# VH-VL binders against o60147: the designs that were tried, part 21

Target 1, 175 residues: o60147
Amino acid sequence: MLEKNKYLYIFRHIQTNQVLLSQGNVLKKTALFQLPYPLQKPVAPNGMRPAKLRKDHWVPLLKVEFPNESMFQSVFMQLLNYRKYRSVQPLTSDLLKLPIPVRRRKIMRQEVPNTIADLADILNKEKFPENSVRLQLSDKSDSEYADWPPSVQIDSEEIKLSRGFREKTTVDEAR
Below, E stands for the ipSAE of ESMFold2; O stands for the ipSAE of OpenDDE; V2 stands for 0.75 times the mean of E and O plus 0.25 times the DockQ between their complexes.

## First folded at step 20 (VH-VL; framework fv_lerdelimumab)

Design f3 (at its last look DockQ between E and O 0.71; V2 from the best seeds 0.60)
Fold by ESMFold2, look of step 20:
Structure f3 (fold): chain C 175 residues (1-175), chain A 118 residues (1-118), chain B 109 residues (1-109)
Amino acid sequence: as target 1 above (175 residues)
Amino acid sequence: EVQLVESGGGVVQPGRSLRLSCAASGFTFSYYAMHWVRQAPGKGLEWVAVISYDGSNKYYADSVKGRFTISRDNSKNTLYLQMDSLRAEDTAVYYCAKGEHSAYFDYWGQGTLVTVSS
Amino acid sequence: SSELTQDPAVSVALGQTVRITCQGDSLRTFSASWYQQKPGQAPVLVIYGKNNRPSGIPDRFSGSSSGNTASLTITGAQAEDEADYYCNSWDSRGNHLYVFGGGTKLTVL
């Protein structure tokens, strides 16, 4: 049986720098369940789960191409679980000193480097074939948050900024 | 001295609800994730649910998802477990446990028995 | 299903050394913790991280880990060490976020 390539898409929030993981190049509303549940009603604090997905607030951070569904599912599930693990850790002493809004912003600013480091940790521990996984970033300097295994080939081209991960050649002229 | 005291256990019929409470003292409750762990009679330990330090993240074992709700009131140093649509397999001693870094449970309550029987 | 495997029972002669093992793929990433449970009592943390012992736990208890395996060692086993022992870890590869091993009943002969 032939298996087709699968893609992991990671989005970053333009203001908070929180991340969302996606199986598709366009976010679905269900991705919002990755964000913390709002504590205050009727007004959610900044960075909490909104009632509506604003797709224009989420931009490409990176994408990863896997050679098959099995490898994709393994990495996707593990990455989601790493993020859950981080979400239930106790407060640290440096965070305890901060007013709550400042604390939230500091935690959210860590999501990009933490997610990239966690992805690399997973890939380093998997035994994937050399050069079997292609990584493309919107900002290549973000690769510096981690050390990458031989299985990963980092694309020299950055993701072109757009409203999504959609390629901007033939489809763009049809808009 | 860290103490966790569970309450609210009892005998109920299938399909009914119970609410468990866990009163915490001897530590700053609002800094830590809190857990429920259960043990059926004569069986091993089974993790049930976790709630983050501020209550903004909650996760459940598949066996209870959609039926149980974990919550906390940091102003009262109290952890809760709302158990709806109870089943016979939910019969267990329910422990409140304090989470620490690296996901271990450094303090446990003595447990409260929930029996689901006709 | 369980991601952590323990032998269901182990015996040790009084004063001898025993090792209780726990295996699972998640242990490559997340450290195991170990809990002692005597009949009718709540579990008590005895080892966390690789080999950290909480205050009040006798120094005859120690931990070790290698690859996907964690071990609890009791040197000079005493009658009061007779109990069930559970390992626990975060389940990085499944939907059971926090997973316990099935438990090992330690009998002191």
Scores: ipSAE 0.666, ipTM 0.838, lowest interface PAE 1.1, mean pLDDT 86
Fold by OpenDDE, look of step 20:
Formats: C-alpha cells, structure tokens, sequence
Structure f3 (fold): chain C 175 residues (1-175), chain A 118 residues (1-118), chain B 109 residues (1-109)
C-alpha cells in the first residue's frame, strides 16, 4: 500500500522500553537490526537484540504522517543515525559509577524520551511547511519531551491500541 | 599525557590481509569510543571506522564495510583494525583517534603506513 | 546526504585575518570540528563545538557557524599557521556517519 510509505510508527518494547522505527504500522523482522547489541536467544535482556521478532512485545509509541515518502525517508534515516551517534558517545560520569546491568537499564529507559527529542530536533531542522506533519501519540504527555516546530500538528486524539496489536485500518476491519 | 601509537603497517599484495594495532595510554581507554581515520598519499582525511567504549557498537565507512573489522581489548588498552581483501585504494596512512562528544577527535596517533601494491 | 565542502586553497598575509569555511547539510544539525595538519604530521584538533579551543591552541583560532556553514577564523595569522585545515562533522543523512571536508591549504604570505 502506497499510503503507508508516508507513515512513521515508533514502537516501544513493553518490558525493556527499547525503541524500533517502522515504515507503516507493521513491524518487520529487519527492524531488529536497529538494536545495537548482538543477537541472542530468545528475548533481549539488558538491551540485547533478540533472535526473533515478537510483535506482541511491541506497542506503538507514536505515529507521524508526512506529506510524502521522501520526507518520511529523510526523517527515518536521520532518526537511525541519531541513535547511532548516541551509541558511540562517551558515558557520563554518573553512568560510569553504576554497575553494568544498572547502567544498561538506565540507558534503555532513556530511549523513549531521547527518540522523541531526536524527532523534534530533526523536524526543527528540516523546516517543513506549517502543519504539514501530523503527530499522534499513545500518551500525549510524551509530547512534552521536546519542543515541536510549527510544521508539526499534534493530534488531539491518542493512539488507541491493545498490547501486541497494531492500529486497525478500514482494510483490516474488512478482513 | 595522552598517547596513541599505531603499529602493524607495511607492504602487502592486493587480496591479502593486515592487522593494525593502536596502543593507548594517558586516559581511561574503556570510557571512550575509538576511531580509525586514513589518508591516502597526497589526499585528504577519510573516516574509516568507530567502535564504542565497550565494543558493543561498530560502524564503518561504505568503502571498507564487509572487509575491515574494528575491535578493541580494554584490558590491554589496545585498538585493532583487521583489514581483509585489501585493495590498492586502501593504501594510506592509518591513524587511530580518540573520540569525544559532538563528533570530534581530540587526540590522534602519528599513523602507520599501509601500502597495497602488486 | 551531503558531504562537506571546502575551498582547496586560501592565502593570508602575515598578521592578517583569514576565514576558512566548510559547507554541508550536516552542519545544520551538528557542530563542526577543525583540524590542522602540517606536512608529515598527524592532524591536530584546533576547534570543536560552537567555539571551543583545546588546551595549547592559540586564542587567534576561533570557530563560528551559520546555516549550513561552519568557519574557522585565524585572527592575526602567523607563519606557523601555514597548514592544511580539515573540517569534520557527523552526517545525519549519509552512510559515512563521520565526514571530513576536502581540506583547505592555507598559505601565509
């Protein structure tokens, strides 16, 4: 479906709070390669990459509708690179004082707010037309993690999803 | 005093392998990302690879991806670059560099020369 | 995706001011760092961030940015400032991640 190509979905893991980016509302197996740690079975502990995608472990965090696929692709790539950038930065002194497992957990807890902040920063730099980008959040309070540019219109309605399920579309309802 | 000392450079034939080392001292090695940057003779600087402080993340330039492997041993304060399937265009001085915030390199080694020729 | 571009060569009279500019889309998002390289030597960091100088770098070196550009300015150029200068930044759009400019040869007249 061509329309899904302009939609960015950001998913969070229900246990680890890890974040995955998706083009469209269906997570692909290849999305797991976004996670920085090596593959291990069966579920990713402490930020590791699981061997298999358990879709029922991921819930949408937010949905972004772009005017076109090109804008989507640009923002998508930048989000990935922002994550890479953070992954190679030196740790803060506070984090270095913590045991490795505690450190990892703390870093993982920051993935959601960091990703939201990244998105806002990217959109601020892109200077898209006013109200050309539509943002819908599962929790409206998450929008407070960043200042949004005029190009972003925040939807008054929150994403309504159950665990392990994507947002239903008209096509899905017809099945 | 921060010191970075590269070694392992030399002359090799195309298709062969070479392993570079960088010995680090004067700072807490395990706290910082490390990089390889190369410079072909008479040319500019080219970023090659980066490895995170704990080795959990590695990224490469497209020109070396699939052929080069960056690694580190924090117990030895040593950075490595395994270069496989070497090509003539890989001929360069290879520098190890210490990473810092905001994507800059605050310390560089003196470099080691790698020459790939038939 | 964009690379960083620099003028290949610039000249400055002794004691005068020169600005070396780097241009690229990545500079809209990330700050540039600047490196000085003299013949047969390793690069040396001279400016990073908005306008930060590492210890040992003379205060005649300064950094600035505007839009998609970053600039290194030498106020009161000295003979020893003759060198190649490279800008660097993180590339948020490309596949190279860390990107260098092509370098600028500075001649002090």
Amino acid sequence: as target 1 above (175 residues)
Amino acid sequence: EVQLVESGGGVVQPGRSLRLSCAASGFTFSYYAMHWVRQAPGKGLEWVAVISYDGSNKYYADSVKGRFTISRDNSKNTLYLQMDSLRAEDTAVYYCAKGEHSAYFDYWGQGTLVTVSS
Amino acid sequence: SSELTQDPAVSVALGQTVRITCQGDSLRTFSASWYQQKPGQAPVLVIYGKNNRPSGIPDRFSGSSSGNTASLTITGAQAEDEADYYCNSWDSRGNHLYVFGGGTKLTVL
Scores: ipSAE 0.451, ipTM 0.818, lowest interface PAE 1.2, mean pLDDT 89
ESMFold2 (binder alone), look of step 20: mean pLDDT 91; pTM 0.941

Design f4 (at its last look DockQ between E and O 0.56; V2 from the best seeds 0.50)
Fold by ESMFold2, look of step 20:
Structure f4 (fold): chain C 175 residues (1-175), chain A 118 residues (1-118), chain B 109 residues (1-109)
Amino acid sequence: as target 1 above (175 residues)
Amino acid sequence: EVQLVESGGGVVQPGRSLRLSCAASGFTFSYYAMHWVRQAPGKGLEWVAVISYDGSNKYYADSVKGRFTISRDNSKNTLYLQMDSLRAEDTAVYYCAKGQHSAYFDYWGQGTLVTVSS
Amino acid sequence: SSELTQDPAVSVALGQTVRITCQGDSLRSFSASWYQQKPGQAPVLVIYGKNNRPSGIPDRFSGSSSGNTASLTITGAQAEDEADYYCNSWDSRGNHLYVFGGGTKLTVL
């Protein structure tokens, strides 16, 4: 009864608009390591400092179903690497003129459009079969941040849950 | 004129530690990611680590992860590499490099030699 | 070895044109940068963003790309161009965020 993961779940913070990527429909505490966190002193193995996860502050942004686990893992790794790449870019001219707290808030607020654009960029570069990648959004207007390849089928129904992704159906329980 | 000057290299025994420094001048240090890149004698270039402009993100090559720590002090315009549990294969010239968009390094220091030998 | 593949050595006659290649899957999507290194010296950026030259780099240096291959071309090679040349790229699919090619030693005959 062991299933292989082929789903990407993306969460947004309700106040900061920061984004977390997840392999599961429930966010794990380790996902917080995707966020910038100064490591003044290590408190966990390998120098990572764990942060508290407030699950009521993270809501669904989008869900992606891939044809198989291998394709999921490739896109998930790439998306994480795109985020790392963005985190080490030099400041742009419009950011340079801002006070540091304002600058950081502006950077955080760009995470939703940036993540959606990055996902689409990855999918445009991959050679997935037509209509083989199913995308469901909490707000369908967010699809306007990017141009999607023919491999992507955008679900007509938005994610309506205000807490988590509860995508299980009765047919899946019977299986 | 952009300048990067590394220091702190030397000869050490395996298992010991060294701290490398890179003094930066001629640009606004706090706007750019900074990198360490190394080159073993007679070998090619190997990327080692990067630190974001404010130090909030750090990433390492697998070969050094858990042993090396990159850090910066923007008030002193200085980049650091703390190198713990040194091994013979860490023997290299260590360069600091200024990061730019599109994954290129527009300025490099002259490097500092680290020799790990018993 | 690195994800980016370069020939270990190439030669060119003085005044002739030479092309140094760098191959890797990441280059289908991401531009290469090129670095010149002379013995005992630090690398120097020669080409970035496909075909941009930093200030002070002679116009005989140019870059190009096609498919999974990036190229550095030196037209009218001079004795001072004898050096090692490295390509570098971001790799979104690998464990290393930044990847260098193995290097190409250019000999000017």
Scores: ipSAE 0.658, ipTM 0.834, lowest interface PAE 1.3, mean pLDDT 85
Fold by OpenDDE, look of step 20:
Structure f4 (fold): chain C 175 residues (1-175), chain A 118 residues (1-118), chain B 109 residues (1-109)
Amino acid sequence: as target 1 above (175 residues)
Amino acid sequence: EVQLVESGGGVVQPGRSLRLSCAASGFTFSYYAMHWVRQAPGKGLEWVAVISYDGSNKYYADSVKGRFTISRDNSKNTLYLQMDSLRAEDTAVYYCAKGQHSAYFDYWGQGTLVTVSS
Amino acid sequence: SSELTQDPAVSVALGQTVRITCQGDSLRSFSASWYQQKPGQAPVLVIYGKNNRPSGIPDRFSGSSSGNTASLTITGAQAEDEADYYCNSWDSRGNHLYVFGGGTKLTVL
């Protein structure tokens, strides 16, 4: 349904702070391919792609409602490519001095703010109509990671979180 | 002085495989993403593939995805391109290029010619 | 569109100024880099970022950007500047990631 396809959900892993993008409020197995490392069985080390999706390990970070699916798809694709772009950039000298496990933790810690910043940057470039994009955050303080364009209306209410679950939306109730 | 030297090019029949190498020197190889870029005779530049500094991330152009494999050996300062299921349209000079921030290539090799013909 | 477009050919008189322009949606989000290629040679980076020149590149080369366009300007063209020029950027919308323009052949008259 078209109404379901205009919602972007960004999930955060409760342990690693890794980020997954989702069309709609249900994570699909294919979302794991967003992670940069190859699949490893049974469970990949931190920062790598696990063999199975554990939905209960992911909590919603933010929800974005777009005017239509086309706008959603455009932003979704750009977000993925921004992440790819970062993955092939050289590391800073400070990071290179750190042991690999410490380095990985520091990089993963930045995934949430980087993703939020990416989203803001993309929306600033897209120049959507004023207040046409609705943004809801699990933590409103996360909105401070970036400057948002006039196209973005930030909801006053935060996303209610439970491990692996989210509050029902009108779209969910229509199922 | 930064140097990139490609090798492994030659003439092959369609469907065959070829492996290219790029020997790097003059910089810390393991710090930088490396790329392959090709140029068909009389045509423009086409990006082929990239591999991150540690080899953990690889991406390919749609035209070669599923057929080409980029890899690297940081202990040998060498970049590789395994080309399988070669096609006539893969005929080109293949350049290895050093990646840098903001999506640019600051150094290029002189290239190696790959000719795919029956 | 994920493409970068360039005029296939431009000409400039010796000592005059020429601007080569690259256009594409990716340029709204990412900076362009420019490469010079002479016949039988590998490409050479001449401009990257907003307006950065690598060591060894003459100061007559400069870069600029506006909207969905990026431009390479040669102020006081020299005979040795005759070459093909390619723009490049990161493609945030397509699957090619790194995208080149079609190239512009610059003739110095």
Scores: ipSAE 0.311, ipTM 0.774, lowest interface PAE 1.6, mean pLDDT 88
ESMFold2 (binder alone), look of step 20: mean pLDDT 91; pTM 0.942

Design f5 (at its last look DockQ between E and O 0.62; V2 from the best seeds 0.58)
Fold by ESMFold2, look of step 20:
Structure f5 (fold): chain C 175 residues (1-175), chain A 118 residues (1-118), chain B 109 residues (1-109)
Amino acid sequence: as target 1 above (175 residues)
Amino acid sequence: EVQLVESGGGVVQPGRSLRLSCAASGFTFSYYAMHWVRQAPGKGLEWVAVISYDGSNKYYADSVKGRFTISRDNSKNTLYLQMDSLRAEDTAVYYCAKGEHSAYFDYWGQGTLVTVSS
Amino acid sequence: SSELTQDPAVSVALGQTVRITCQGDSLRSFSASWYQQKPGQAPVLVIYGKNNRPSGIPDRFSGSSSGNTASLTITGAQAEDEADYYCNSWDTRGNHLYVFGGGTKLTVL
């Protein structure tokens, strides 16, 4: 029997503020295909190659529990497509005047607020049952990037960085 | 005046390759995402691929993933489509289109015909 | 679904008003754009956003949207309006990313 996933895990890069979406509480190397890489050398037909995954550079941003796998898969696909949409928008002339490294850093700094806003936009437009979607954040103030629908229950407890996305484990409970 | 001129279309056998070009003028090419859109004879429009303003992001319709490669040269104001492993179903007029906000295409080329037949 | 659904054909009497519709899930999130295509020609953008007309498009063309439906309205249809009309949107749910409707052939009687 295969376990069906209904959890979304989102990670943030500690230095660049880039975002990775994950179906699991531990990042897999295949998540690196979400990262945009400039074309600087000949590559495979898809135009990209994976970067090395440094798991110590990626920390929890948020976790979402959906009512079922189908709803998870719909939201996950939409989030990936919102990121693709944003990556192909024309830039303002002010951004284009900046040196490329500075420009890219400014764009990357918006990934966290943009991803949270996109998640909320999707959830506001979906018709999920009231209080059926549980949201837990590493920094509760990040919920302020968006207005959340009645379907979302925001957990009062923040994700502790020392445990990643894992549930709390104590010596007494492990007995 | 914005102008997009496609070239490189022709008749080719299945399994072969073809490279399309689109020469752009009349706007700052490096500010905009660029697209390929195709139309099979007697059929509707089908989006094929997009490339971001600096070439760092590329996305494809599932029907062409792994076979087609979009690219651009901003120093030459030119968009490209490398089409490998061509199939009869790829037979179409291929249009180059300029991207804009909110996912619309404000300017189109006149198209170049690709015919894939044995 | 990721499809945008249009009726394949619509007719209108000269000078009358016609409405061409487009339905799809992505229209809840992104505005439709509308393209006119005459035989042997490239498509031409006629409406973008909710109701914006590019320069050179007559004011008889207008757009609207509600829920998952977008509409193109031609008030006082003229003979030169006879064409195929396509809606387009960003597809948030499917694999095509940019999706076109199947097209509507408008006949002006």
Scores: ipSAE 0.540, ipTM 0.770, lowest interface PAE 1.7, mean pLDDT 84
Fold by OpenDDE, look of step 20:
Structure f5 (fold): chain C 175 residues (1-175), chain A 118 residues (1-118), chain B 109 residues (1-109)
Amino acid sequence: as target 1 above (175 residues)
Amino acid sequence: EVQLVESGGGVVQPGRSLRLSCAASGFTFSYYAMHWVRQAPGKGLEWVAVISYDGSNKYYADSVKGRFTISRDNSKNTLYLQMDSLRAEDTAVYYCAKGEHSAYFDYWGQGTLVTVSS
Amino acid sequence: SSELTQDPAVSVALGQTVRITCQGDSLRSFSASWYQQKPGQAPVLVIYGKNNRPSGIPDRFSGSSSGNTASLTITGAQAEDEADYYCNSWDTRGNHLYVFGGGTKLTVL
């Protein structure tokens, strides 16, 4: 569907609070490449890239509608790069004092607010037309993690997506 | 004093492999991301690869992706670059560099020369 | 574009002021770092962030930014400032994550 190409969906993991970006309302297996490669095989450590995508482990965080696919692609790529860059930054002294498992959990816990902040930062700099970007959140309070530019119109309604899946339609409800 | 010392450079034929090392001292090695940057003779600087402080994340320039592997041994304060399937265009001085916030490199080694020629 | 562009060469008279400029889309979002490289030597960081100088770098070096540009300014150029200067930034839109400018050869006359 051509219309899905202008939609950014962000999912969070129900246990780890890790974040996956999706073009369209269905998570693809390739989304797992957004997670760090496991150092040990075959079972990925917690927070690392698993071999299989468990869609039921992911819930929607937010939906962004862009005016066109080009704008979507630009923001999508930038979001990925923001995450990459953050992953190679030096750790703060506070984090370094913590055991590795605790450290990892703390970092992962910040992925949701960091991603939202990243999105806002990117949009602030892109200078899209006023009210040209529609933002819908699963939790409206999450919008408070960042200041949004005039280009962003925050939807009054929350996202109604099923866990790891697309929004239910009337047809889907009838099944 | 921060020191970075590269080694392992030399002359190799195309298609061959070479492994570079960078010995780090003067700072807590395991706290910082490390980078490889190269410079072809008479050319500019080209970023090659980065590895996170714990080795969990690695990223490469497109020009070397699939051929080069960056790694580190924090117990030895050493950074590595495994270069496979070497090409003539890989000829360069290879620098190891210490990463910092805001995408800058505050310390550089003196570099090691890699020459790929038939 | 994820590229950073620099003029390949600039000149400055001894004691005068020169500005080396770097241009790229990534600079709209992030600060550039600047590196000095003399022949046969490794690069040396001279400016990072908005206008930060590492220890040992003379105060005649300063950094600035505007729009999609970043600039390195040498106020009162000295003979020893003759070198290649490279800008670097975080590539937000490309596939390289880090990107260097093409470098600028500074000649002190």
Scores: ipSAE 0.600, ipTM 0.858, lowest interface PAE 1.1, mean pLDDT 90
ESMFold2 (binder alone), look of step 20: mean pLDDT 91; pTM 0.934

## First folded at step 21 (VH-VL; framework fv_lerdelimumab)

Design j1 (at its last look DockQ between E and O 0.52; V2 from the best seeds 0.00; counts 0 for: pae O 3.1 > 2)
Fold by ESMFold2, look of step 21:
Structure j1 (fold): chain C 175 residues (1-175), chain A 118 residues (1-118), chain B 109 residues (1-109)
Amino acid sequence: as target 1 above (175 residues)
Amino acid sequence: EVQLVESGGGVVQPGRSLRLSCAASGFTFSIYAMHWVRQAPGKGLEWVAVISYDGSNKYYADSVKGRFTISRDNSKNTLYLQMDSLRAEDTAVYYCAKGERSAYFDYWGQGTLVTVSS
Amino acid sequence: SSELTQDPAVSVALGQTVRITCQGDSLRSFSASWYQQKPGQAPVLVIYGKNNRPSGIPDRFSGSSSGNTASLTITGAQAEDEADYYCNSWDSRGNHLYVFGGGTKLTVL
């Protein structure tokens, strides 16, 4: 069995804080289908689906290691469905009072904490074995958006993917 | 006070198209998700589609994906369902329903009948 | 696929208590909502969330849940309660956002 299918990778947009879910450590263009559909009318969506994936605009937020493909697929599907459920919630009165560009930015800024909370809610409800799921974050303080079940072990090491992708040279290691 | 009034139903041949409308009043239409739910004669309720408050997200039941398109015009307080490539099994009363938090439909229209017959 | 299962029919004597049940895996995670539909009429929401009644719904209607089962209870059934009853839930594990039960026809004897 290939280990790549048991990791969930979550990315954050560097400017908008929108979130994308991925089965691999590199985003595919098809991940853009997770973003709101661009509207011809009206002009003011939550966010827009860009025509191209700019990989330099998406940075690691967290990754989750599952012991098997079945657990990964269940959590991945549920997390996508939780995002759909959130997208069809009523607009709150505090957001309604805001100018549309400000409202859009505020909604997008909630995607990180909301996604982390949703992940934890799914994991709490799934009743996986203790310590069976390993969570690694780019910023460990982001774990504070949720209460994690006993099944989750939070890695003490933060993700260093931007730095980890550049291989050390022999000279660098000798120093 | 809340009212949802569907229109556009009728009798059509298989493979034809219909467009349903739902006129909304008595609430702030532009802050709620809106749904279509259908009921075949003598059968139960089947969820068909949802559209987010601003129209940026749309989701469909598998039975209608690729054939039906949900849309809305918030300036006219109107919800639409474009129904293409109609089949006999699409014969149903089509209800417009207002979404709320916690995944329930608090207000329903009286429905419009779509009959697909050859 | 996540489905909600209801008995097709149930009867109650006038003034007696009846329970209509709804079963499905989604109900372990999400609350059911309940809809009453009288012949030739649109559905009407009668219970949502854990046990909330919309304005205008009599207090003889209540909801409960246990495990994968949700129940609608009508205490002191009236003739006007004769209708079809549908449960509905979000479904995070399926291909759709919303799933309805098949409906239960309540007959008041």
Scores: ipSAE 0.765, ipTM 0.881, lowest interface PAE 0.7, mean pLDDT 86
Fold by OpenDDE, look of step 21:
Structure j1 (fold): chain C 175 residues (1-175), chain A 118 residues (1-118), chain B 109 residues (1-109)
Amino acid sequence: as target 1 above (175 residues)
Amino acid sequence: EVQLVESGGGVVQPGRSLRLSCAASGFTFSIYAMHWVRQAPGKGLEWVAVISYDGSNKYYADSVKGRFTISRDNSKNTLYLQMDSLRAEDTAVYYCAKGERSAYFDYWGQGTLVTVSS
Amino acid sequence: SSELTQDPAVSVALGQTVRITCQGDSLRSFSASWYQQKPGQAPVLVIYGKNNRPSGIPDRFSGSSSGNTASLTITGAQAEDEADYYCNSWDSRGNHLYVFGGGTKLTVL
């Protein structure tokens, strides 16, 4: 089994709280494609997809270690799909009560808890072996956004990564 | 009563463009994602495209990506599908459908026929 | 593969029970919706979610799921139930958001 890409890193934007998924500990420019297109009509709020990747604007949210690359890939792709799915869902009544700019900001802020919840949901459905998935959060309180299955072992230590990336490891260089 | 009415279908030659419209009524149009689904004659349903409630997100089936553009005017309660570079395989009845959570469409129009033939 | 597969045709005797099954990897994670289409008509939602029935849909229609499958069951098939049935769900392949099964033609005998 290939184990080279068994780590999921999730970053959040320091201003918008938008979330990017990474198949490594270094954000790639292509990660920006996870964000809504800015030129769609009606025009998406400015900054929803930056013109360029500013790594220093992104901080680590969590790290997930999977038993193997296959499991990683499965969960990674599902997370992306969950995001897309959510992006086309009807607005909740609570959101409808808010002015459009405020609404948009709130939606963006919800990306963090939503992503965490999505991850938990996916892992609950995957039924991985007990304690086979290691979850490390930048803030342990974020784990409260979801119920985690027995397959997930939450690390007692908080994740410590540099903004936008971590120094490449030998595994990362082999990609 | 929820009503979706498609229009704009017709016969066109390959390579030409056509714009479909879907007039919506009976619900708050501006808070729901809208979809296009097509069905070739004698064939099954094929999802074509979706647009979010505010138009900020659009997604397409691979078969139409780069050629079709989904859009909406919430002030007019209207959904559009701009179809460019039409091909014979695009021949189908095109339905507009109202989106809901959990990946289902609770209301459908009666469809409009698009025929692409030389 | 995130495709949804259905048997192209099934038959049921009047008053009997029939199950139409949809199979796909995405169904392990996402619920399916079911649509009935009669000749010359638009599709009609008959089941969504775990087992939700829209208003106006007879209670003889029910939905279920197991593993990578979702099923539409008609308990006590009526003549008017003769139609094409399509399942729909999320497409986990990433290139599509939604995907339909190939459809099942139900004949009521």
Scores: ipSAE 0.026, ipTM 0.659, lowest interface PAE 3.1, mean pLDDT 86
ESMFold2 (binder alone), look of step 21: mean pLDDT 91; pTM 0.941

